VH-VL binders against AP-3 complex subunit mu (apm3). Designs and how they scored, part 14

Target 1, 249 residues: AP-3 complex subunit mu (apm3), of Schizosaccharomyces pombe (o94669r175to423)
Amino acid sequence: TNEFFIHVLERVSAVYQPNGKLAFGTVKSDMECKCQISGMPLLLLSLRPGTKLGNVRFHQSVNLKRWKQHPDQIEFIPPDGKFTLASFQTDFATQKSLPVVVEAKNKLDGRFEVRIRNTGKKSVENLKILITIPQALKSVTVTEGNYIFRASKYTHMEEGILEWSVKKLAWTSPALVLTGFLAPLKKDANSTEESSSYSKLEHLDLQYKLQGSTLHNFKVESLKMLNHPDKKSYKGVKHTIIAQNVSFR

## First folded at step 4 (VH-VL)

Design a24 (framework fv_disitamab)
Fold by ESMFold2-Fast, scan of step 4:
Formats: sequence, structure tokens, C-alpha cells
Structure a24 (fold): chain C 249 residues (1-249), chain A 122 residues (1-122), chain B 105 residues (1-105)
Amino acid sequence: as target 1 above (249 residues)
Amino acid sequence: EVQLVQSGAEVKKPGATVKISCKVSGYTFTDYGISWVQQAPGKGLEWMGWISAYSGDTYYNQKFKDKATITADKSTDTAYMELSSLRSEDTAVYFCARVEYDILTGYSFDYWGQGTLVTVSS
Amino acid sequence: DIQMTQSPSSVSASVGDRVTITCKASQGISSYVAWYQQKPGKAPKLLIYDASSLQSGVPSRFSGSGSGTDFTLTISSLQPEDFATYYCQQYNSWTFGGGTKVEIK
């Protein structure tokens, strides 16, 4: 019957330059707990030594005096059921790279390719690629998944957003490719002017979920019950990255 | 650095009592337990009991509960084990060890004292 | 009372060898197993906890596996400093295995 589970959710917002360099990044993390331990346990949670939680907000049960003395230790008396133990925000500049690599290529004939690869060691789930289309779209082919084109209302050039959805991108999967063709603008011109007849794709957004991984060098190392050390409890720690706003431009 | 330092070797007569100390440093005494382990000459390890330094609660191996008494003194960061009514079969090295009683990873004896040899001879 | 049967009781090996030591619990104990190394005249040293978690500072050539009733400690490439006696321990009632002495061939 006794159980204690921890789910660490990291919500990522990031902007990458065309060369793959991170321009801006922020990670907002929640440590969500579920407690079903009889009595009134006094718990001590320890993080990886040297862990620093920036702009942290703790549940009201946390002993702040202990935390100020030992920033990698959180002492608390949990409520029953679900609660958020801590919420914190970290800068992304010194963190691990996101595993999804995007390469976009524009051709002079209006053809474009978006290539997606998972370079990590975990599967990417519920992958959604939002491609900003600057003019009328002629055709699209994808190697996997589903796509929907949503035209901007009242647009003169039929611009819009192409939404490409893939349920799972395994780390062993070959690159996924989307190939599309833009419809010509109003001119048939020589090779230099032909490239100006088609706009380039310059903006992509990614959304996905990554189980069992963390961008922060954050790890729950231990959880002790100080006042009932003989009490047995089922346990689990789960990490999830939610890439909710990752832009390439 | 985490250290557990035990008292020195003892030679006792049958029927005597001996009290072994285990002084800890380098961590918060009350966040861990202290366990005691017996190793007879040429034999393996046998767990005797442990104490929560936070609550003072003790948990004994039934084999040793009438032989050993484990206590802790928070003011000196020291755990003790007292052996009563000594006989020749109590001759052994006695180790103290820090008990990590982690809900997530389970129990481990992660740091050990150097051991105290107790010899019972007439 | 949970019994821990450790095998073999001794093994002769050479530097560079792969050594495996097994522990069998008389009943299911989940992952509540630790492994220790003891050199003559010294205190034991924790190697593995929770069946497969490597203790900080322990070389990566040591690994643990198993759950339920069958557990294994593996040394992938034996070094001179690894000649010692190894013990498993379960944490439902803190019973140690009988030990395995790893000796020079």
C-alpha cells in the first residue's frame, strides 16, 4: 500500500539559428509527486550533489531552513495524493542539447525538404513540426506521419502553416523527410529571377515529448523516511522533457 | 570526508561486558542509521542490528537481541554497541557501518568503520 | 527468514578475466540487494546497491544485475586490486551471502 512517486517535468522553450547554434533557451521544471504513505512521514529528498534550483518555489511543507543550508536536500512532510513539491526555472545555455536535429533545404525550382533526425538515445513521442509556408503550396510528400495545411485567413498569397505529425521517432529510425513544392509566383524568369519566384522556408517550430531524459543535470538520488526508517514503500522516479516551443530560424 | 572511527581492540574474560564506540564525522548524524556487523575469525559477515540516529529506534537480528544493545548519543555523534555475558564464540571483529535507508534505492551500508577486535579469553 | 545462497564459494582467475558471482534468494526480494568487496584485514566496501546501481567512486568494470530471486555481480576485466572476497546482502532482513573469494590462478 505505501507508495511514493516522483515525476519531473521539464518544459522547454528554445530558439535555434540556421547553423544549429542555440540563440535562446529556457527550461521550466515541476517536481510532481504522488504520496500514499500511512501516518505522517518526514521525508528527505536528495538531489545530485551540486544541484542548484534557480528561482525555486517549494510546496508549503518544505523545511526552508534545511534547504538554505543544503541546496541539494529537500525535507518535507507530504500531503496525501498528488502535489507539486518544487517548481524552478533554469537557463538553457549551459544545458544538454535537444536530441531532435532539423535540416531545411530550399531549391531553386520551388522544392523544399525538411529532414528530421533523433540523435539521442530515447524515442521522441508525439512529434509535431510546424512549417511556415510563405506562399501557395503545390504538393507535399512525407516518409512517415500525417500532415495538415492550415491557410491564413484572407491571405493574398495563400500562405499558411503546414503541420506534420509523427507519433514516434525512435533513436534507431532513419531520418524522416518532408518534401514539398511551392507554386510559382507571377513571373517566369531566368535562373536568377526564378529563385526570386519562390520564397525560402525560414521558420520551423517543433513540439514533442521525450521520456526518461533530462536537460538539467538534475537527478533525484535518494528519498529517506526519517521518522519511520523500517517502513517499506513502492517507489518510482520518472523524467519527461516537453519541448513545447522550439523554433528554428 | 565521511569517517566512522571505532574504539580499539578489547580483551575480555568470559562473562564480562564490552562497549564498542563508533564516532562519526563528515555528515549529519541524524540523517542516517548505524548498523553493526559481526565477523568471526575466518568467517563471513553477519548483521547484528541497527539504530536510527534520528529517532533512537533499534532493529535487531533475533540471534543477537539478547546479546547486543545498540545506542546513539547525538551530542557526541557516536553510536555504541554493548555485548553482555561474553563467551568464547563472541570473539570476532565488530564493524559499524552507516545505513543509507533510501526509499528509492533501498538500504546500503555505504561507509564502514575500521573494525574492533573483541577477544574473549580466560 | 530469507536465505542468500552465494556461488561459487571461491574462484581462481587471472588479470583480464571476466568474473561472475551469483546470489540466489530463497524468496522474491525485488531489487533489494547490495554487493560488497572485502580485502584481508580491512572493512568491506560498497560496490553496488539496489541490485544494479554503481556506488560513486567504484570502477565501471563492476556491474550488477537481476531482480526477484537471482542476482549477479560481474567484473568485466579483472585487475590486480580486485582479488578479494565479495558478499551480497538483501535488505528485507539484512542477510549476507556466504561470500566468494576471488583468488589468483
Scores: ipSAE 0.027, ipTM 0.507, lowest interface PAE 6.7, mean pLDDT 84

Design a25 (framework fv_rovalpituzumab)
Fold by ESMFold2-Fast, scan of step 4:
Structure a25 (fold): chain C 249 residues (1-249), chain A 123 residues (1-123), chain B 107 residues (1-107)
Amino acid sequence: as target 1 above (249 residues)
Amino acid sequence: QVQLVQSGAEVKKPGASVKVSCKASGYTFTSYGMNWVRQAPGQGLEWMGWISAYSGDTTYADDFKGRVTMTTDTSTSTAYMELRSLRSDDTAVYYCARVEYDILTGYYYFDYWGQGTLVTVSS
Amino acid sequence: EIVMTQSPATLSVSPGERATLSCKASQSVSSNVVWYQQKPGQAPRLLIYGASTRATGIPARFSGSGSGTEFTLTISSLQSEDFAVYYCQQYNDWPPTFGQGTKLEIK
């Protein structure tokens, strides 16, 4: 045995309420494997006892009869190279939370502010903040990163999505701030600047990646070879969280 | 609790065969391999071979190829080691031992051993 | 193929003392070494695997170290129950091979 390692990719979708409560959360996980083991090794992967995998889909090499009898054991003969051993859905771990915290503030004069903090102990990578702009955007400034405004195809109100991108947000970084100004909404023919009003920002989405972290209580306990190896093996388990759709409403 | 219980002592004449049994309990028998190791009086440990309780595949040490056969009976969770063409130098305590091999760490070790079976070969 | 050589053959020490047992491989075995303890009339008992990882239930006074070709087992404060024969074993290359053992006896 030359090499075997496992990469667990957790793709997160979540909706948070205005009060900070999680309204909906799901994690779809893939166990991506890389194998360069001589011969036809027979492998048994054991998960932490009590692990529950929802809507699980297995690679064709998996012994489904064994899985039915022992739901924490995955027995398989791996193909060479990269393959997906299993795809499954799990809930957020009871006391786990995402490390990126968002504060959004609206002012009566059309000014708004979005503050982003990394409260975890790992760097956040490829951070993208998608801010739904409800009316014409007058100006915007950011303390770090780049932004792009994408106008909606289906409205004449100059609504759109402001995409704010930051390559890396270290856990030691001070809060990142985006400040913007909305153009005033026009009233009927008799209205003036005194009567102008502004919509509030009520919706934003985050996308990012966290290496070396997991939201689940599940753990790969062991990977055993049920037939003897005749060569050395390379080992490893890697975890990555991919926050694909994290909404604040 | 994991236990490996071996058959009792045997006395054999040169040229005879002996078959030692090792009954496992306290774990899923087919999830582990079984090794056989012997120890001559006052001597060290000598590895004889391995069998998969799952597939029945075997690997024997070169010194024992042609004289040893290892088998398992999954219905009784029992492993067997038969040694043929016995010589006086085959007098030893024969042990079965469960093997743990974790490919992610690369660890390979004998975590539980049977109590041993003394086989005496004399004329 | 790989020869494991233990030294000394016999080590005489008193209870409460420190014992250091040596194991040398004829070729590099990385950290792929296991230590077993065998008391008179008993089967061997797993002590340490991966050169330095203590097995479940093994007292903290037992420690292993080394990599490559030189390995040591140390017992920091000998108890009367520790007087036994100790074997090292490599699993870096097939077949697995054992050392000839070190007998730990009372002075």
Scores: ipSAE 0.079, ipTM 0.582, lowest interface PAE 6.2, mean pLDDT 84

Design a26 (framework fv_rovalpituzumab)
Fold by ESMFold2-Fast, scan of step 4:
Structure a26 (fold): chain C 249 residues (1-249), chain A 121 residues (1-121), chain B 107 residues (1-107)
Amino acid sequence: as target 1 above (249 residues)
Amino acid sequence: QVQLVQSGAEVKKPGASVKVSCKASGYTFTSYGMNWVRQAPGQGLEWMGWISAYSGDTTYADDFKGRVTMTTDTSTSTAYMELRSLRSDDTAVYYCARVEYDILTGYFDYWGQGTLVTVSS
Amino acid sequence: EIVMTQSPATLSVSPGERATLSCKASQSVSSNVVWYQQKPGQAPRLLIYGASTRATGIPARFSGSGSGTEFTLTISSLQSEDFAVYYCQQYNDWPPTFGQGTKLEIK
């Protein structure tokens, strides 16, 4: 059978400012392929005209001479089974938004809220919110999912990471809310300061997976078998965004 | 292994106070919160309150506010629960139970063996 | 307060049979429900947390399911040591609240 599948994985790292604006971001992409074609095919993969791949590294089977003359064409002889055809970096558009929007609010009396919305058109999978807790955490309530508090093994439990996990956040879902309460800081026996104060949340990280979407408009236009032009190559292309390091600071 | 060992049974008259102890071993005492739960004979479980072994902060159930005091002694890894102005309906087995990471809203993974407090005239 | 309601109050089954115990919350508790087993004269023992995660050392015949307001504890192929009282508890919000218990007894 003549099946060839391409899975484009876009791994996102981004830092957002407290005002919600992107401070910086990078997208590192892998083009994972699975070849189930009989014989020794010579394949030509054509990308959308004008596609520019940054810092690209190709599989050893790629014809680099052809690629240098035509940067949107990748000619190669695939190995059988699974392999990575190319690894590259694409520009993070300055106004492009990730589909998961986070609002963190510090309230009075040690209360805080983290509100999550999916503003995209696709479901978000394996959503994990890592909230840096700056002092002792008293209680947590979530509208969906599970939470785990992990204090440092080697500290006085003054700080920790609150991990909130949601298996699937549909784009039609209402906003999810985590409400937490910090324990008040107690005065030292020798302190003369007023100490009924609460630290504010200043740092959280998101991790999730989004299938069927691309952060950039990267597109595979065609896949042809050059040494057997009368044979048809079956092309399946899948796109997945993996947000592994998205920080709000 | 984690163990919570509670003090022995007590018999008290109405109006008296009782103080139950819970000695922890097998883990870092200040890394976990301690809850107190009671069970009247033949009845279900009733949460009384929580204390942080780290900060000493407490949260008591509404039915026990004003009558209960929870404390810890980190030098002996021991938690205490004192219930005052005892009534006959305070007759119950009192349990200490550990909650992970000093958080009030966690599950109870290890329990003490229980302390029977009998309040009778 | 979130009210946890267990049913039935008493379930009579024979060894080797399957038991299904129900726990309902008055409002959503997400998946933050824990099940405890209590034998006469003993403290409660952690069975399942996060609605479906078995605690260390708990036999595979115990399984939990559910989310939101409806939760179930299932014991397949009951053994003599399984006859006990079972409690569900929510830990999604303060105060933590327990169901009234289901007593599993020999038919």
Scores: ipSAE 0.012, ipTM 0.577, lowest interface PAE 8.2, mean pLDDT 84

Design a27 (framework fv_rovalpituzumab)
Fold by ESMFold2-Fast, scan of step 4:
Structure a27 (fold): chain C 249 residues (1-249), chain A 124 residues (1-124), chain B 107 residues (1-107)
Amino acid sequence: as target 1 above (249 residues)
Amino acid sequence: QVQLVQSGAEVKKPGASVKVSCKASGYTFTSYGMNWVRQAPGQGLEWMGWISAYSGDTTYADDFKGRVTMTTDTSTSTAYMELRSLRSDDTAVYYCARDLEYDILTGYYPFDYWGQGTLVTVSS
Amino acid sequence: EIVMTQSPATLSVSPGERATLSCKASQSVSSNVVWYQQKPGQAPRLLIYGASTRATGIPARFSGSGSGTEFTLTISSLQSEDFAVYYCQQYNDWPPTFGQGTKLEIK
């Protein structure tokens, strides 16, 4: 039925400091398109005037001469089916923040708590929390979801990654809590065994998907068919945030 | 409740064609893609292709390009898979399976509901 | 295409025990892996999608984990109805590809 679909995927990499401040953030965006238009349409996608796409790479069908003259216009003849129109890096907009907030607390007895909350207005899906465990893990409990511990390659200290997975975290959900206990460090094999203090958890990584939200300042204003300007084939843009490398340290 | 009901078993000679149907009920037919997966006796699962019940757009696995055609009939909520130039190694149970979600991002989701399967035997 | 390799081919365990099934992708598939259960004469049944999300109606004893290239399906406290063939599948890249299956049998 002569339709053109655009899905903007924002793959987010960010590093947050313990105080909650963003130390580094980047958004790598892909414009995934699906063309269901018969023939060879000539399409013009217009971005908000003044839009600058960082490190942009275009599909081979894009008229690069036009783009160089007008950086807010992408003219192309789409292939049939699915293709990536453009890949680019955008600024991490400071007025937009990631909705999942992580708090880690360390206690003197080796207990730790990781608390997760969705502060946004949309459900977070396929949430994975990767907790770097600096020494042997004694026990773990979670309020929701599944967990698995993966020992590091060098296991003499029994350190590893604790992976906590949650299907869906609604914005109305109460905070989810993981409680764990670190096993005390033992004195070496000199037959005087003594427990000492515990290491602190200082590194967490998040991965999740968020449908219908955006972190960029990029905006698609229109998609027109230049060889048939009165035909309507564009239904708007779908947005998905994929948080893939979000670190708290 | 979601149901996918497939046509009955068929016996074909080498070189013939077979057309398997998959009747959907319990959901809006045009909102989900449909996959076709086959399984030879005692073997694993092999993906054949996908069709959008909304647009009729298809994607076929390379091994089946040129001899498979997938179609839909929205008036009867039925998906079809036709395989031509049958060989003895096409003997298999053929399944239709619904996408968990229709998503332009991948177009290829996990399959949440499966038909009961249609055994196609190719023999001389 | 991405090749999915399951191990072991056959796993013999007793009811009440824990079973761990592995699935390895030839290249990264993120978390876009699904697990199916198939009993003799039946169509496959969706168990886990997105590597770790249990499908509706699937008992809590089934859990999935992993990302990138290494994936695991764990069945705690095996029930008699759990003895079946299990398949993993990736849906990260076209075409979707299945592992060869792991048969879970009584010891």
Scores: ipSAE 0.000, ipTM 0.387, lowest interface PAE 15.3, mean pLDDT 81

Design a28 (from r3 with heavy chain S31D I103M F109M Y111V; framework fv_rovalpituzumab)
Fold by ESMFold2-Fast, scan of step 4:
Structure a28 (fold): chain C 249 residues (1-249), chain A 122 residues (1-122), chain B 107 residues (1-107)
Amino acid sequence: as target 1 above (249 residues)
Amino acid sequence: QVQLVQSGAEVKKPGASVKVSCKASGYTFTDYGMNWVRQAPGQGLEWMGWISAYSGDTTYADDFKGRVTMTTDTSTSTAYMELRSLRSDDTAVYYCARVEYDMLTGYSMDVWGQGTLVTVSS
Amino acid sequence: EIVMTQSPATLSVSPGERATLSCKASQSVSSNVVWYQQKPGQAPRLLIYGASTRATGIPARFSGSGSGTEFTLTISSLQSEDFAVYYCQQYNDWPPTFGQGTKLEIK
C-alpha cells in the first residue's frame, strides 16, 4: 500500500494592544509529512503559484537548485516515516485578526468581565484563557467550561493566574463570559484603618487549536511521483492552526 | 463494488425528528468522508454537512446548525444524519455521498446513495 | 461563503450539437470545481473534478475547463441520454457550495 500525508501546522505568536491593535504577530509553519511509499520515490510538490515562503528551511532531501529556480516547487526524496519537509515563517499583516476575539472590562468595586467569541467559520478546540489576577480573587462565574486558580509561587497579595478552559467553542456559540470579583486590599497589616482599592486586569493569554484553516495564502496544489508515474498512492493534506503565544496587553 | 444504501422513505409531522442511515460497502469506511446533501422537489442541491469516518470531525452548513447531527458507526460502516424540529419546507430527498477530502487529487462525491424521501406534512 | 452562479438556467440544443455550460464563482476557487449530472428520479452522478479531470466511466465527449472564477462544461457531441440537469460545485473553501443548476433540454 503506498501512502503519503502532509500536515501543515501553523504556530501563532501575537501581541495585541488593549485597543485591539496588533503590536506584533508571526506565524511559524511546519510542513510535516508521513511517507509509506515502497522503493525510492522522487516526489515533486507544487504550491499555489505566487506562494512566497518566508525564512524557509528545508529537509536535507530537498533539491535546493530546483527550488531556487522555481520557488513554488519542492523536489525531494522522502525518508520512510515521519519528517518535516519545510519550516517557514510569515509576519501578520497589520489588519489581520485571529478567529478568537477577546473583550476584557474592569468595572467599579473590583468586578471584571472577560468575553470570548469565535468569529471564524471553524470550531476552536482546547481553548484556554490565562488571566493574570493582580490581587486576591473573591469569586468567579463562567457561562461555560472549567476554571482553576493557580497562585504565584511567592504571593503576598494572593496574585496568580486564572485558567479558564473550554473544550470546544463552535462558531455558532454565543459569547462566553467570565465574571470575577477582586477582594479589597488592606494596605497596612498593622493598621486599624481598612482600605478598599482594586487593580485592573492588564493582560491575558490565549491558547487553542483550529482544524482545517490556514493563516498563510498557502495551498499544496499537486504532489507527483516523477520516477514511478504509474504507482497508485493515497495522498492527503491537512491544515492545523495552533495558537500558544497570543497575548492581550 | 462500492455501494451506499440508505434507509427507506419517511413521513413526519412538523416538529418531529428524522434519522436517515447510509450503509457503506465495498471499501474501507474510514478512508473517506461522507457528505449529506438534500434536494427539495423540483429544486437544486443543498449541502448540509460533512463527517469524517476517520476522525469523527463534522462541519455543518449554517442553515442547519442547531438542528442537524451527523454520526458514524465504524463497526457497521454506517453514517447517520438526524434532522430535528422538522418544518414543511424540510420535505426533500436526502442523499449521502462518499467524499475524498484530498487537496492533491481533488475533492469529489464519487458514490451517492439512492436517496431517502422525507415528507413533512400535517 | 463562495457563491456559484450557473448560466444559462435552461439550454435547448439538438442531438449531435455542442453544448457549453457556464459556472462562475464569486471569488477565486483555483481549479477546485466539480461537475455533476442528474437525471429525473436519480442521484447525481460525478462527471468532472479538479475543473478538467473526467471521472471514471465518463465519456470523452464531456470536458471541463477553467480556473479562478470562470468555469465551463462542454459536451461535444450531444446524445439523447445527456438531457439532464448539470450542477457545478466548489471545494476550495468551506462550506462547499453548489450552483443552482443548468437544465439541458432537447430543442
Scores: ipSAE 0.016, ipTM 0.379, lowest interface PAE 7.4, mean pLDDT 83

Design a29 (from r3 with heavy chain S31D D102E T105S S108A Y111I; framework fv_rovalpituzumab)
Fold by ESMFold2-Fast, scan of step 4:
Structure a29 (fold): chain C 249 residues (1-249), chain A 122 residues (1-122), chain B 107 residues (1-107)
Amino acid sequence: as target 1 above (249 residues)
Amino acid sequence: QVQLVQSGAEVKKPGASVKVSCKASGYTFTDYGMNWVRQAPGQGLEWMGWISAYSGDTTYADDFKGRVTMTTDTSTSTAYMELRSLRSDDTAVYYCARVEYEILSGYAFDIWGQGTLVTVSS
Amino acid sequence: EIVMTQSPATLSVSPGERATLSCKASQSVSSNVVWYQQKPGQAPRLLIYGASTRATGIPARFSGSGSGTEFTLTISSLQSEDFAVYYCQQYNDWPPTFGQGTKLEIK
C-alpha cells in the first residue's frame, strides 16, 4: 500500500532545416510524482549513472548537498499527493533522432506532398501536422486522418494553416501521405495580369505524444525509503515524450 | 537516356483483367509522377489516372474508378496499371507517360512509353 | 472537368504552307496548355508547354500562342514530316483533359 508514482514528461522543441539537419533543439523535462506513503518517508531516488541534468530546478524538499556529491541521487521528503520533484532542460544533441520522420516535397507546379513515418517502436498518439499554406489551396488528399484549413484573417492570397490530424500512428503502419495542390494566382478570364507562379511550402510543425519512450538516456533505477529500510515501497515509472514545437523550415 | 518501356501486347476475353507494366530508366523514378492514357483505334487520347512514384498516391478518372488500380515498385522503377472486368470497348493502346514536378514542364507529359495494345475479343 | 475543344477536326494543306490550329477551353486555363504531335502507330510527342514554350528539340517553325480560353498552334512552312494529328491538353485544373485532336493532312 506504500506506493510512489513517477511520470517523466519530456517536452521537445526542435527546428529542422529542409535537408533534414537539426538546427536547434531542446528537451524540457518534468518529474511529476504522486506519493501515497504513510508518515514522513525519507526517499532516495537513484538515476542511471552518467545522467546529466541541465538547468535543474528541484522541489524544496530535495537535499541539494547530497545531489552535489552524488549527481545520480535525489534524496527528498515528499509531500502527500501530487508534486513536481525536478524540472530540467537538456540540449537536443545529434545523439538521438525523433521517432516521427517527415519528408516534405514541392513537386508538380502547385503540388506538394508531406510523408510521415513512425520509425520508433511505440505508437504515436494525437499526431497533428500544421502546414503553412502560402497561397490559395485547391485540393487536399490524405491517406488517413482528418484535415481542416484555417484561412488567415484579411488575406488577399488566401494564405492559411492546413491542420492534418491522426489519432494514432502505430510503429507497424505504412507511411501516411498528404498530397495537396495550390491554386494558381490568376483568377479571371484575362488572368495574364497576375503571376501564375506557385509558392513552395517552407514551414510545417509537428505535435504528438509518445508513451513508454525516452528521448534521452534518462532512467530511474531505484527508489529506497531510508528512514524505514524494512518497509517495502512500490514505485511506478512512466515516460512520455511530448513533441510540442517541432518545426521544419 | 531517359526511357519508358512497356510490356508487350495482350489479347483478353471479356470479363478478364489485364496488367500493363512500364519500366523507367535514365532518371530518378521517385522524382516524377506517372500518368496512364489510352487510345481506342481511330480515337483520341483518354486520361485514365495518375500515380505518384514518390508517395504511391493515386487519382483515377471517374470512368475508370472501381475497375482500375495503379501501383509502382520503386525497387525496379516500374509502374503498373491493372484494368478489370474488360469489355470489347476497352480495346485500345495503353500508354504510360511521366510528368515532371519541376517549374518548366509543369504537368506536361514529356516522356511517353511506346504503348501496349490490349485487344478484348472472344 | 474543363472541356478542351479543337478546330478544325481536319485541316488539308500543302507542303510549304502555314497551318493554324485552334484549341478552346470551357473556362480559363491561364497559359497552362500543352500541345502534342502524334504520327500513325507512334506515341504522342511533346511540342509546346506553357502555351508558347517549345520543348527541347522542337523546330522553330512550331509556335504556340494564347492565354485564358483561346490557344493557337502555328506551323510555318509545313514539311512532309509535319502531317500528323495534334492534341491540346490543359493542366490548369486536375484532372488533365485533352482536346479531340486536329488531323493535319496533305492536300
Scores: ipSAE 0.000, ipTM 0.375, lowest interface PAE 21.0, mean pLDDT 80

Design a3 (from r3 with heavy chain S31D L104W; framework fv_rovalpituzumab)
Fold by ESMFold2-Fast, scan of step 4:
Structure a3 (fold): chain C 249 residues (1-249), chain A 122 residues (1-122), chain B 107 residues (1-107)
Amino acid sequence: as target 1 above (249 residues)
Amino acid sequence: QVQLVQSGAEVKKPGASVKVSCKASGYTFTDYGMNWVRQAPGQGLEWMGWISAYSGDTTYADDFKGRVTMTTDTSTSTAYMELRSLRSDDTAVYYCARVEYDIWTGYSFDYWGQGTLVTVSS
Amino acid sequence: EIVMTQSPATLSVSPGERATLSCKASQSVSSNVVWYQQKPGQAPRLLIYGASTRATGIPARFSGSGSGTEFTLTISSLQSEDFAVYYCQQYNDWPPTFGQGTKLEIK
């Protein structure tokens, strides 16, 4: 039985400003393949016409002369089993938004609120929200999921990371809300009344997976065998977005 | 525009050999395979064999092994089929047909030559 | 080798009617079936591949269906130019094999 599967993994790093504007973003992609084809197949992978791969590193089996003439075509002889065909960086379009939207509110009484919505058309999986807590945390409640507070070993301000985990956020789901209260910040004897009694939340990080989507409409169009197979190969092309480092500063 | 243009009709005596050509244009010749299919008068389609324009590898149908040879000339984008030891029942129209070896969708004969009539008579 | 059997050998229908052509494989070929149309004096023309996908330029009245061992080609509203011989072919297993053909003729 012949099989050939491709999994395109897009690892996203992005920084958003407090107003929700994207400051910068980059997508590093790996084309992970699994090959179980008899003989020594010679394969030609075609990407959507006009696809431009940035800073690309190819598996050693790739015919680089062909790729230079036809940048949307990758000719190669696959090894058996799992291998990475190509690793590359695609441009992050400033108009393209990630599906998870975050709104953080700070109140003068030390209360804060973090709201999460999925505005896309796919379920978000293994969502983790990392909230940098700037001072002692008094209490937290969440509408869904689990949370853990981890104090920083090297801070004297009782600073830490509040980790909020949600297994699945469907696109039909109501907004998820985390409400917390900060303990009052003690003013030192030398204070000129410049500091607030409560610090504001200024940094959040998101991590999640999104199956069956691509940020840049990157698409594998075809996989041709230039030598004839004895039998048809079973196929699979899977796209996964991994938001590994999405920061709100 | 993809075109496959075959050589003209041939009349041969039993025991002779015939070599049919198929000139390709409108695509990258080495990215596709070429099949040869024949059709005797009033009969259906009979597959004869396949050749890779990239590697030159061939696979022949059992009924033709030993008397058929398929070759390509990449400099002229031309495929050839030579059939030896001709018999009266080899009278047929011979077609070349392009095949795309898509791993996931399989293969189909998407473009065909116009056909070459080979008549074998004494 | 896989044997492809088409039925009927000849189908007589009138223009505007629906025609259904059958193709049976001697063993499972998944969805790996192709349909060709051949008019007298012409080379075969690709109609359907992957059992149900129309080739470029093929009118919507042509549709294919089936999987495993039973396949059908349907022409929903016959036009005069559709009267021809139709061949099915499998590409699930090597070598590729053709059916014997179904002739579609005017009633």
Scores: ipSAE 0.044, ipTM 0.540, lowest interface PAE 6.6, mean pLDDT 83

